# Designs tried in a protein design chat: VHH binders against F-box protein At1g48060. Part 14

Target 1, 365 residues: F-box protein At1g48060, of Arabidopsis thaliana (Mouse-ear cress) (q9lnf6)
Amino acid sequence: MKPQEEEEKNENMARKRSKSSSSLSIPLDIATDIFLRLPAKSVVRFSCVAKHWSSITTAPYFTNSFETRPNLLFFFKEADRFFVVTVPKPNRRPNESVSHTSSQILDSYQTPYPKHSCFTIKTESVHGLICFQRGTKPIVWNPTMRKFKPLRKPDKSWESLTVFLGYDPLERTHKVVAMPCDKASDECRILTLGSADQESWRTVKTNYKHHPSRGNRKNNYGPCRCINGVLYYLAEIDRHRLIGKFAFLGHSNVKNSLPMWVLEGEKKGEWSTYNFLPLSHYDRRLEFHFKLIGITNDGELIYVPNTVFKTFEVIYIDPIRKTFSLVKYEGVADKGFRQRNGLGEDKPLRGIQYSPNHVETLLSL
Below, E stands for the ipSAE of ESMFold2; O stands for the ipSAE of OpenDDE; V2 stands for 0.75 times the mean of E and O plus 0.25 times the DockQ between their complexes.

## First folded at step 4 (VHH)

Design Q1a (from Q1 with S52Y T58Y; framework vhh_gefurulimab; at its last look DockQ between E and O 0.09; V2 from the best seeds 0.00; counts 0 for: pae E 15.8 > 2, placed apart)
Fold by OpenDDE, look of step 4:
Structure Q1a (fold): chain B 365 residues (1-365), chain A 121 residues (1-121)
Amino acid sequence: as target 1 above (365 residues)
Amino acid sequence: EVQLVESGGGLVKPGGSLRLSCAASGFTFDDYAAAWFRQAPGKEREFVSAIYSGGSTYYADSVKGRFTISRDNAKNSLYLQMNSLRAEDTAVYYCAADYWGEYDSSEYDYWGQGTLVTVSS
């Protein structure tokens, strides 16, 4: 072995040793603080650099503490590719009743999606996770981690079921709830994500036999919302439509009957009606081209285009303040975007699904 | 009621061409991926081609370069132009639609009754 090869090997070993020693020099608390302030994408990248960092970023204390601003996530499928785009909600301009602004996207990527997946949104993004369903199998997706996790069928005997994704704020865990939807039933199955028993569905009985609505792929949020650890979902009892209520009680072992609360609308004062100006008030053309997909956490209605061609615009309306904001997002659906992503020119982007108020999570599925 | 109705099947000689049509009713294709599947006697149903909501097209390797899938949203119709037909292309061809589209037939929501294509000398 020529002396020069030994020197290069020694220098490479010294460089490898020096790189490993420098990463170990940051105290755990400081490293944690630094990572908590980084974008999720950066954290993920750093986790791939060193095992020590990975141990920090995968630890429950870190994943539970990692918080991001709510953004608008949308995704669509073209062939065997899944396109995911994150755009920020612009800051409110309190002094302007009508505003037109532009914004850049936060992130975009494409990834293969798993076979046998149906990307029907059953719930909105719930603490950074989205649940899909195909047939009788749920699929949980972490957009940040770009990971899909198919789950087992909740019950072998169930021919038709619906799944909901919720978050238990007490246990700080995601839970998937499955219910049969072909027949009225008082049975539910609950699977807790991240638990050692991720493969086991817990049986819970409800107070009443009911069948939840399956929802529609075209509808964002599906038929279910998770609010502060409570699932609200559309269901039927004896052909009467009602809103079911399912609360996650921090007791993993409570075999107790989950009370189903029927939220009876207007009469009990629990619902407020807001009169707001329709889109047609601002521009008659908007009504035909935009659809309501949901509401931001701060109370703005979100309107998105039915079809996306060369531009991507979102309308935010505050019904209380009577403000209108049109935001054009640069870098979406334009020529550059299409070229980078191998999409055809002048072909509309269709079938876009939206997840408002999406936060990033580093949870490993 | 949602319906898909295939047409255009028939007998054709090897090397010949055929155009299949699928007319959708009860729903609008615009938001759906549409696909052709085929099933030969004694064989499993197999993916032939798909066109997605954004206009992207995909083909099975066995038909790539010979078949062309297209759609007319105004007519709510799907087409399959089949050129350079071979004996192995003999099958019942099915039109299918799904909101997202997949390669697996089990993933599609709506199906036609099928149209028979026979390639024989």
Scores: ipSAE 0.048, ipTM 0.542, lowest interface PAE 3.1, mean pLDDT 82
Fold by ESMFold2, look of step 4:
Structure Q1a (fold): chain B 365 residues (1-365), chain A 121 residues (1-121)
Amino acid sequence: as target 1 above (365 residues)
Amino acid sequence: EVQLVESGGGLVKPGGSLRLSCAASGFTFDDYAAAWFRQAPGKEREFVSAIYSGGSTYYADSVKGRFTISRDNAKNSLYLQMNSLRAEDTAVYYCAADYWGEYDSSEYDYWGQGTLVTVSS
């Protein structure tokens, strides 16, 4: 049976196939719906065993539609192994002021690690991708697909750089932004992932010479956050700290990008401020055992333990609603996890990095 | 037992040079970022320079162009070549190591005991 041909003018993405395959009995649009509801690791496994299903799960319509709810990703290296764990954020209840819950981890794995890689900046997870660097060469990581992709150097003359990762919601593409960090500059480099110009860096001028701030691993603040096609990052001009803005907004070249600068403080109406309740408000002991690592897209503060030994607990605080949630995650750091992964049972996990707001993505690097 | 042992400190005249060394043991040094920090009397410890497992180097503005950090992974050693020394470089210099390497001293897992560098006439 031949499906109806639809001419839909309001859809964000055209349906790729409306015909049944000669080797399959299930219509493609029904199979697509089934795959969109599966966990990412199941979709990956099915894609590995059937070529027809791989064509569905790699299609732009599917990959653009397939994102899970934002999660907390944590990862670490021990010796020469790279360990990755994904935990769900708590189910939110609007009127609950304090909660203590337990939850299972969503996924954990070990993966090969790119040779000579070094993590020198905090890059948030942006639509499922994270960017590292090796010297002056950025490396893009898709934790869902377990792939790393080194990029070409943004500029061979730069001795050091800071890398930011953003997402253009109109083009539905990731942008990698590189700026020199050892001197003030009014030039940066932008590279669009997953397109015909993926392999080349574009030069974009900023309105001011500036020096971007580097990340802070211990507090895991990261150097930037991307919101609706605008990259926000900390920067310095002659030792004055400020918040920089860099807008992508559906454009893939320099004439369509709109770099913006905002000086911190005293500008009427540009920023809202909050008085956060300190962690000690809820329990004085927590202040000495937990650290702030970031904010969820919903505005919740995320605190993680300073030390992860036999248990893993995360605190989520909504500073607007003044709510507190502590979640104990099962299946990580405990004896079983350590045995399955060949980890020592008598010492804390070390070198842990966290990426809040991680969604799973099937984007092929 | 993890150890970082600095050496090469001493007294030097302004404009002179010194080479600091740090010997690492008890861990896989070549997987770690390594850094030098310094602390002058009555001041907070400050970042001087870092070198990462991938070979990237970073320098504080006050020492860029005068100091050179390097490492020898076969010897588990970290070095700091300090040229054109000034009185303001007088401090206790600390070797530090951390798997990921950050600029904040509170982020480093392993520390040496320090070696004194004095720049004076």
Scores: ipSAE 0.000, ipTM 0.151, lowest interface PAE 15.8, mean pLDDT 70
ESMFold2 (binder alone), look of step 4: mean pLDDT 82; pTM 0.833

Design Q1b (framework vhh_6qgx_2; at its last look DockQ between E and O 0.04; V2 from the best seeds 0.00; counts 0 for: pae E 13.9 > 2, placed apart)
Fold by OpenDDE, look of step 4:
Structure Q1b (fold): chain B 365 residues (1-365), chain A 122 residues (1-122)
Amino acid sequence: as target 1 above (365 residues)
Amino acid sequence: QVQLVESGGGLVQAGGSLRLSCAASGFTFDDYAMAWFRRAPGKEREFVAAISSSGGYTFYTDSVKGRFTISRDHAKNTVSLQMNSLRPEDTAVYYCAADYWGEYDSSEYDYWGQGTRVTVSA
């Protein structure tokens, strides 16, 4: 073998080695900073391109630092497809009492509908994760990562249970809480996500036997809220419905006012009652077509359509400032969306579930 | 393929009894709570009864309490609804469903039967 062929092989190996080294040209700190400023979708895409980038985006320091603005997430099932859409909350226009605006969606995707899964939302989005329930088994979902994690049944003996998703700000971990709901019980099971022992439920006893509410679709997306590491949920004690600390916007048939319970301050137990104007105050026609699903972090009531046909519109009402904002979101439910996704033009989108104040997380389940 | 097949519907006089049956296949029956729903003409589908996966716990809508009994047979993968003291207002198409929500009233089920018609005459 002539000496010239060895030199060419060595040069080609050196060239191949030099091309592999050029991808590391961005310092880790700079790369991290760049990625922290990118949309989650982009970060996920980049993580698929290079192992090195994946190592950055999956690192705890990165995932803990990655923050997005709260948005409205909604999802629905059509046949064997699961559709997920994220829409941005518009910025407040302080000078306008009434506004009509148009906005683009942030993201949309579809996945195969997981077999044997229940996609009724049990909790609102908690630091980017959503919890469902399949029978007596919880399912945790990361919409950003498009991953579902079924969990084991908390207790084999439990016939019926409810699950809540919380976040521990001290430990910076998500926790799933399960309680029986068929009988009064003081038993809870807690599973910490991301722990080495992710499959083990810890037993915790409460001070009182109670019946936690399992919730239904009408109770808007779970009977539980996590606020600053505290879970607020509906429960019954001795046939008395104790409305836990969270503002249950009771559908009071009261045509003239919407009572809202607001937890005031750090002092445990002080509730203030506020009466807000119902949607009908702004437009009577809207009351029949829109439902209240929650409140934004900045205090706006979120109304969404009961049925989505040609357009997707969301109403934001600030009850304090008495502002009304109707936002039409382009790119969903419209002709283009339907065509792209092979959906019929004449079929309304039904059974849409919503998760307000959804933030994106890159947490691996 | 998941299948829920209802049977036992028919015409019955007020005060009479019927037993509905639902045969389940294509999924792990023992892992699912089972439920019966009904849809009356011009009305929305409503919850009737549910039974836990183990069969140890049952739920009923108020209007059927004391009259209807839900049961399941794990060996046969069947769920049944014994309906006694039937009333005209019980007239509906009755649907069997696998309740992955877990025993409580839910408007969203992944697995449904085709339904069986129950008509109660005055």
Scores: ipSAE 0.016, ipTM 0.373, lowest interface PAE 7.2, mean pLDDT 81
Fold by ESMFold2, look of step 4:
Structure Q1b (fold): chain B 365 residues (1-365), chain A 122 residues (1-122)
Amino acid sequence: as target 1 above (365 residues)
Amino acid sequence: QVQLVESGGGLVQAGGSLRLSCAASGFTFDDYAMAWFRRAPGKEREFVAAISSSGGYTFYTDSVKGRFTISRDHAKNTVSLQMNSLRPEDTAVYYCAADYWGEYDSSEYDYWGQGTRVTVSA
């Protein structure tokens, strides 16, 4: 059976279990269907207040069937508190070349800041999870369930590594991949999250000795992506940083365009270059005030402000259709938000990090 | 690996001038915004000035506007800070920093130098 057909059949079987039968009883089947139609925050809230409802929302079929739309997650710290904010991505693209709109945030929460966490080195959000690094120790975060899970070091002898997060759509599992980055190697370590017996690192050999290219990972603008179960990452082989590259964002200052290397799908292993209009094309003042943090699943470039003081604006650029959209998000950074969260009114929010394309997941860590 | 080496610090009389320089190596200089930060005695590190990767945009903290000028030399991979009309409150250790997009928050800069001391006597 082909991977796509297997995926479709697995999805269909899960939906039938949700509607046609119960693993427990008819009240649980009805409750399960009700919970599957609620927003993620409502499901989490009900799970927190009743053990019976928690057993429904933690069942594998429920967690695999839960649906949300992709959104932009951003998070920051202030003193000993960790703040998380979720904003929606617009459902549609502007019909004109330039647009300005407003939107409300979807949700926000705060928790005590975990002392053992590092929020300056992270992966992109992959099927609702984010992985951080504290030195050589990976830490997995589920923002929906508000849980952090430290993992064992991939190898005690490694003094330097980089971590990637991926998702295997056939197994329906997340995988954490670690590679040494201080020397070329043909070994990496892989850990499958959610393994029932024990989560452990296994060694995998690659076709070539290489190491991940150095990059800026403090924002989602970094050297890797996970797309449909394939990790694409920048690497270096024999001092040539571009040899064997898959997909990555350009890091050069070129006249009126930023290069992006994209694997050409119709030609096996061939690379192509697309030149996109830079932010300065649309408004030169914005270049120093906004930064690129990633792309949406639909191929839009996402720019966020360098500093968030009284307002929060995000720019979405479709580089293929050459459109520009600025969205002002209400309910964040303003006086009301700061008062509700015990934040100072007259200072910028600092250390903000972003995770585009974040879907909510009920996976228990 | 990455190196940012500051130079040009020293003792100067109030009202005088001083030029700081920062030599960069180990990364693609032309792709990075460059900045100067300073730490005065008993104070936290604070932003002074930044220059975009192209060199077309410069930014300054209010207290140095009109007195300090940041510039960069792509041929020599250096960034400079010309400091004129110096005041005793400009006394600090000055740090060169590099960041891909030019952040104003010191927690966001990728690379840092070790600093050069500037002392302005009354």
Scores: ipSAE 0.000, ipTM 0.140, lowest interface PAE 13.9, mean pLDDT 69
ESMFold2 (binder alone), look of step 4: mean pLDDT 87; pTM 0.890

Design Q1c (from Q1 with T58Y Y103S; framework vhh_gefurulimab; at its last look DockQ between E and O 0.03; V2 from the best seeds 0.00; counts 0 for: pae E 11.6 > 2, placed apart)
Fold by ESMFold2, look of step 4:
Structure Q1c (fold): chain B 365 residues (1-365), chain A 121 residues (1-121)
Amino acid sequence: as target 1 above (365 residues)
Amino acid sequence: EVQLVESGGGLVKPGGSLRLSCAASGFTFDDYAAAWFRQAPGKEREFVSAISSGGSTYYADSVKGRFTISRDNAKNSLYLQMNSLRAEDTAVYYCAADYWGESDSSEYDYWGQGTLVTVSS
């Protein structure tokens, strides 16, 4: 398989250069440029073998410059294990209206998951980090570095909350926003992520008493997005009105259309409704087996199967060009994968969750 | 599987010493603060001592000067050296881990099963 072969060739090349550096001196600016072109997995490996390489790969310039293509993260649970699978967005846009292709997963790993606990991940990845919560304790996760960072509770008196993750492109920092969701409030808590002991929640007032809308468990899609340093989220104000301020995915009982709210005219406060063709337009049989979970940053609708048993297929639809792409991902859910990971072969994968638009990041938590 | 396993408990005379150990596995222990709590029969669990991932130590007033907490991140282990033991120190001692090392037991993510310490003549 070509992506793993390319990764192996890149690892061999990186190891060869790194080993040569152990015997010979390489100028810092050249070594930095070489490392910026390597896959994240290779950078992590070199950071573990030498203090000098670790200083390069942890420096702010390096971590802020490192960038990969957006991928889809796919999670599932088995007992006390949480599996993380990275699947690539297909590189080939269809040169025709319909395509069916196969692809390999990019990576998979497992991490401990406490028994009798449940984590719900309902946000997309924001500059390589994901924020979720365990009860009222927010948790930040870097899936690339495989590191979790539990945060202090925003307020000990809050019995329920929702967290969001944003990114300030001017400061180049992530910000976690927490809001109570058991009652309307005009206060939220904001925490700027960093390695200093000065991480603390600060109170910020909103213009209205409100509470955020939670995502739908069955659809497993994120209720918010961060765009150009602005967090947009669904909220409810008195009289049960919703203020939609970002693109969100809707369910529609209108047979031939699927509404989607798109951020057009956001400077002018104007909102638009666009109706896109439902999945049944492209293939009637697929509608009952797939669900819409999100949108790529390129504007493609992402449909995933309702259950994942022996195969994993994802449908990408460009609603503007009206193209349809079905990708079968090899190396996940099949018999070989299940045997290698000690998974049952007669059961669908359970606890499935998704996070689209993940870029790899080397940011330390 | 995440595990914290305490050992070193037992029966000692007043004024004696014990060293408790806690072996951690299944998570990145050295990124966490670690703590000892204790629970006497019929009482609520109470904070004894904590040590941050960076090695800063904290003690309940009742044990300051008598107990010393330490950790060995290479061995994923937490220790509590208990000197000058008193009858009031009789309790089940629990090992716990949390990123921040709070004194409130409800903030800890991981817990051991406990080891009994009895101080009696």
Scores: ipSAE 0.000, ipTM 0.300, lowest interface PAE 11.6, mean pLDDT 71
Fold by OpenDDE, look of step 4:
Structure Q1c (fold): chain B 365 residues (1-365), chain A 121 residues (1-121)
Amino acid sequence: as target 1 above (365 residues)
Amino acid sequence: EVQLVESGGGLVKPGGSLRLSCAASGFTFDDYAAAWFRQAPGKEREFVSAISSGGSTYYADSVKGRFTISRDNAKNSLYLQMNSLRAEDTAVYYCAADYWGESDSSEYDYWGQGTLVTVSS
C-alpha cells in the first residue's frame, strides 16, 4: 500500500473519529452511570475525548459519586523522576490460612519530580489525595489525575509547621490543617480544598498549646490519620507524648475552637488496641526483610519489603483470623519494569513510600 | 547535570574556625532543603546540619551552638560556618540536597563529593 493510501486512511480514520465523537448522544444519565462504573484511568481518558464527557466527569456530582476500591499506592523517586504504582489488594481467602498469590499491577506511571514537593507522606491518602510539604508550604497531590497543587504558606510568621490532610464527610470536602511545630501553639490554619477561596487559611484555636509531630519519611502515615472526619495526630504537651484529636465539623458547627481531645490512654473505649502478630509468628526470616506500613480497611496488616530488587512482594496478615497472604506483584521492579521506565538493572528501588487504602478521585485540584 | 560541589575544607587548629561552601548547579536549588553531613574515617556518615527551603535550620547535638548553616538561593549556595572546631570534627564534609532535609542521609536526592576538614594541633 502506497504511503499516500496510509495517510488517507489515517486522515479518514481521524475524520471518522472526529465525526463519531459528535454523534454519540448518550443521555447524560446513562453516560454518568457508565462512567461511574469505569476505572478512573478510563474516565480520565474519556474526558479527553469529548468536551461533553469532560463536563460530566468534572462535575461535582460525578466526582463526589465516583468511588473506587481501596488499593495500595506506592511511589518512589529516581533522579528527577517520580514513579507511581498502584497495586490491588487481593481478595481474602477465608479458607486458607496461608496463601501465596501473584497479581498484576493496576497502574503505573512516571512523572517529573514536582517542584516544591517533599518526598514524604505527611498524611495517609485521604479520599484519594495526598499531602506533601515543602518547607512551610503544603502541596496536595492527586495521584489519579497526576496533578500537584502547591498551597500558600499558612502563616507568614511560622518558621516550621506540619500539615495534615483530612476530609469532612459532612461538607464532602478536603481540608488541609497546618500547625506550627517549632513551638507549642494553640493556633492552627485550615484550608478547604475546592472552595472558591482556596487560598485562604482560616484560623482556628485549639484548646491547648501543643507541639504536633513533624513526622519523617519513614512514617508512611506520617504523624496523622483521618478517620471518619477526625484527624488523629501525634503531639507533645509539656514533654508528654499524646495523640491529638481534631474533628472536622461542618460549617454549621465550626466553633472558633477546635476541641483538641487528648486521648488520655486510660479512657477505655475510644481507641481499639489491636494486638498484631509479628511477622516472626509466621516466619522469623520475614521480619528482617519486611516492615509494617499500615493496616487495610478490612483489618489486615500490610508488610512491605525493606529493599526492592527484582520482585515486589507484599504480605497481608489478618491478626484475628491468623491468616497470612504473600502477594507477588508482577510488573514491578522486574526487568521489564526497569526497561520500560529507564531504570538501571539490579539497582534497588529506594525510598519507596506507601499509601494503603488509596482510593482514586477525579477531583480537580 | 545536577552537581553539588563543596569547598572550604582544610587544616585548622583546635578552636579554630572554618567556613564550608557548597555550590549547586543543574537544578533549582531554592526548591530543595540542603544539609551537611560528615564522615570520619572508619565511621558512618552522620548528620551535621540542615536548612529547609524555607530557611528553618536543624543541627546535630554535637555541633549545636558551634556550627551555623545558611544558604544563598541567589547564588545557589549552601554554607556551613564552623566555629570552635574540635578534633572530633575531623571528617569529610558532604553537602546534600533534598526536598525535605531530614537527618536521614539515605534518602537525600543529591550529594557532593565532599571536602576534607582536618582539625589538628
Scores: ipSAE 0.017, ipTM 0.353, lowest interface PAE 7.2, mean pLDDT 81
ESMFold2 (binder alone), look of step 4: mean pLDDT 84; pTM 0.855

## First folded at step 5 (VHH)

Design A21 (from H8a, 15 letters changed; framework vhh_8cml_1)
Fold by ESMFold2-Fast, scan of step 5:
Structure A21 (fold): chain B 365 residues (1-365), chain A 123 residues (1-123)
Amino acid sequence: as target 1 above (365 residues)
Amino acid sequence: EVQLVESGGGLVQPGGSLRLSCAASGFTFSDYAMGWFRQAPGQEREFVAAISSSGGYTYYSDSAKGRFTISRDNAKNTVYLQMNSLKPEDTGVYFCAAGYETWYSDASRYDYWGQGTQVTVSS
């Protein structure tokens, strides 16, 4: 080092020593930028250290700006306990089919199973939240913050209903939509998550009496998806297939009605289908042991085991490149996992539910 | 501890009747929908009937409609299945299950299960 550079380095060291004894003097904008780049666990940990840090991490600007890459979430019930595991998907899309073992430490926890809750009845993960039901009462769950929020019943007279969860990107709010599902109806109830004053159900009518489509899948109750503030769901009336559409953007300009698209393509053959290659194209054995649970935001198909015993493997398929990644996750379902969680080693894990594309959120419930 | 205990099974001739009972304990019975499922040897478990938590709505498989009646007594924490005009095809182990007021025919949606009671319909 030259003498001038040596003097500058010594000044910086003295400033760092002063700063290390006064780390709380970091400007708010710089601290906010740093926290936005940290994993959710680190943000939560640091927010518990000082009131100053907590004021940053609970601010609407920060919670609305916090982003994380989508993960695969799976959860299951054993006796009176609820187990949750988050597994990251691979960072790189391979040019050729590969298999590897992930030794990364996974986020997992267990909590007492909420009394009378049914986690097998759930929405897709939408901007970090999942909605499930207790009877006819929706419950909103934040897996990252490990919190549950029961909502009021949408309607006292509805004995059976289905729930959809959506996100309004303009208001930056989640909206819960409830509809009766065992008979044709033109009524739904909508609730916006937010301040207590705004968490009330309001009635909206659809253009037609219909019922949400019931899927034949063991872990799904009719397909639905929220894209850019619009909720799409399959519905049926007689032999006509319908796509229900609820736009969270500007619905105040609608006379309490949901526009619906009538698709006669089932009769005419006008339904669009995605031509995906079967698992047997990649490896014949995979078809007997894995099931499709969803598609990533990057367009990859996610396959999970039909049965989870001593190992946990996930298959990610790129349908365009016609390649796959078979990933074995250490620390899941193995002896160490079972011993840490007080589980027996002699039987498969049962009642497993999956949520693909789950992102972490710091929103308080 | 949550328990569901079935009773009332037995051997009956074709055209006969049986009344199954399921006594529940360890949870708030009136908050749960109740279902009956059956399993014949070498076959998968199939839906028979379900009743909402209030008792206001009942659901039946096509094979059970018109012959079976599900009911409940929330004061006694018990669900019942009255089976009339029994057929040899009704033979199996009958399980009661507790879950919520939704997806009544999907066994995977039920939280608690009994050990089952044997129903045999033969001459």
Scores: ipSAE 0.000, ipTM 0.141, lowest interface PAE 21.8, mean pLDDT 69

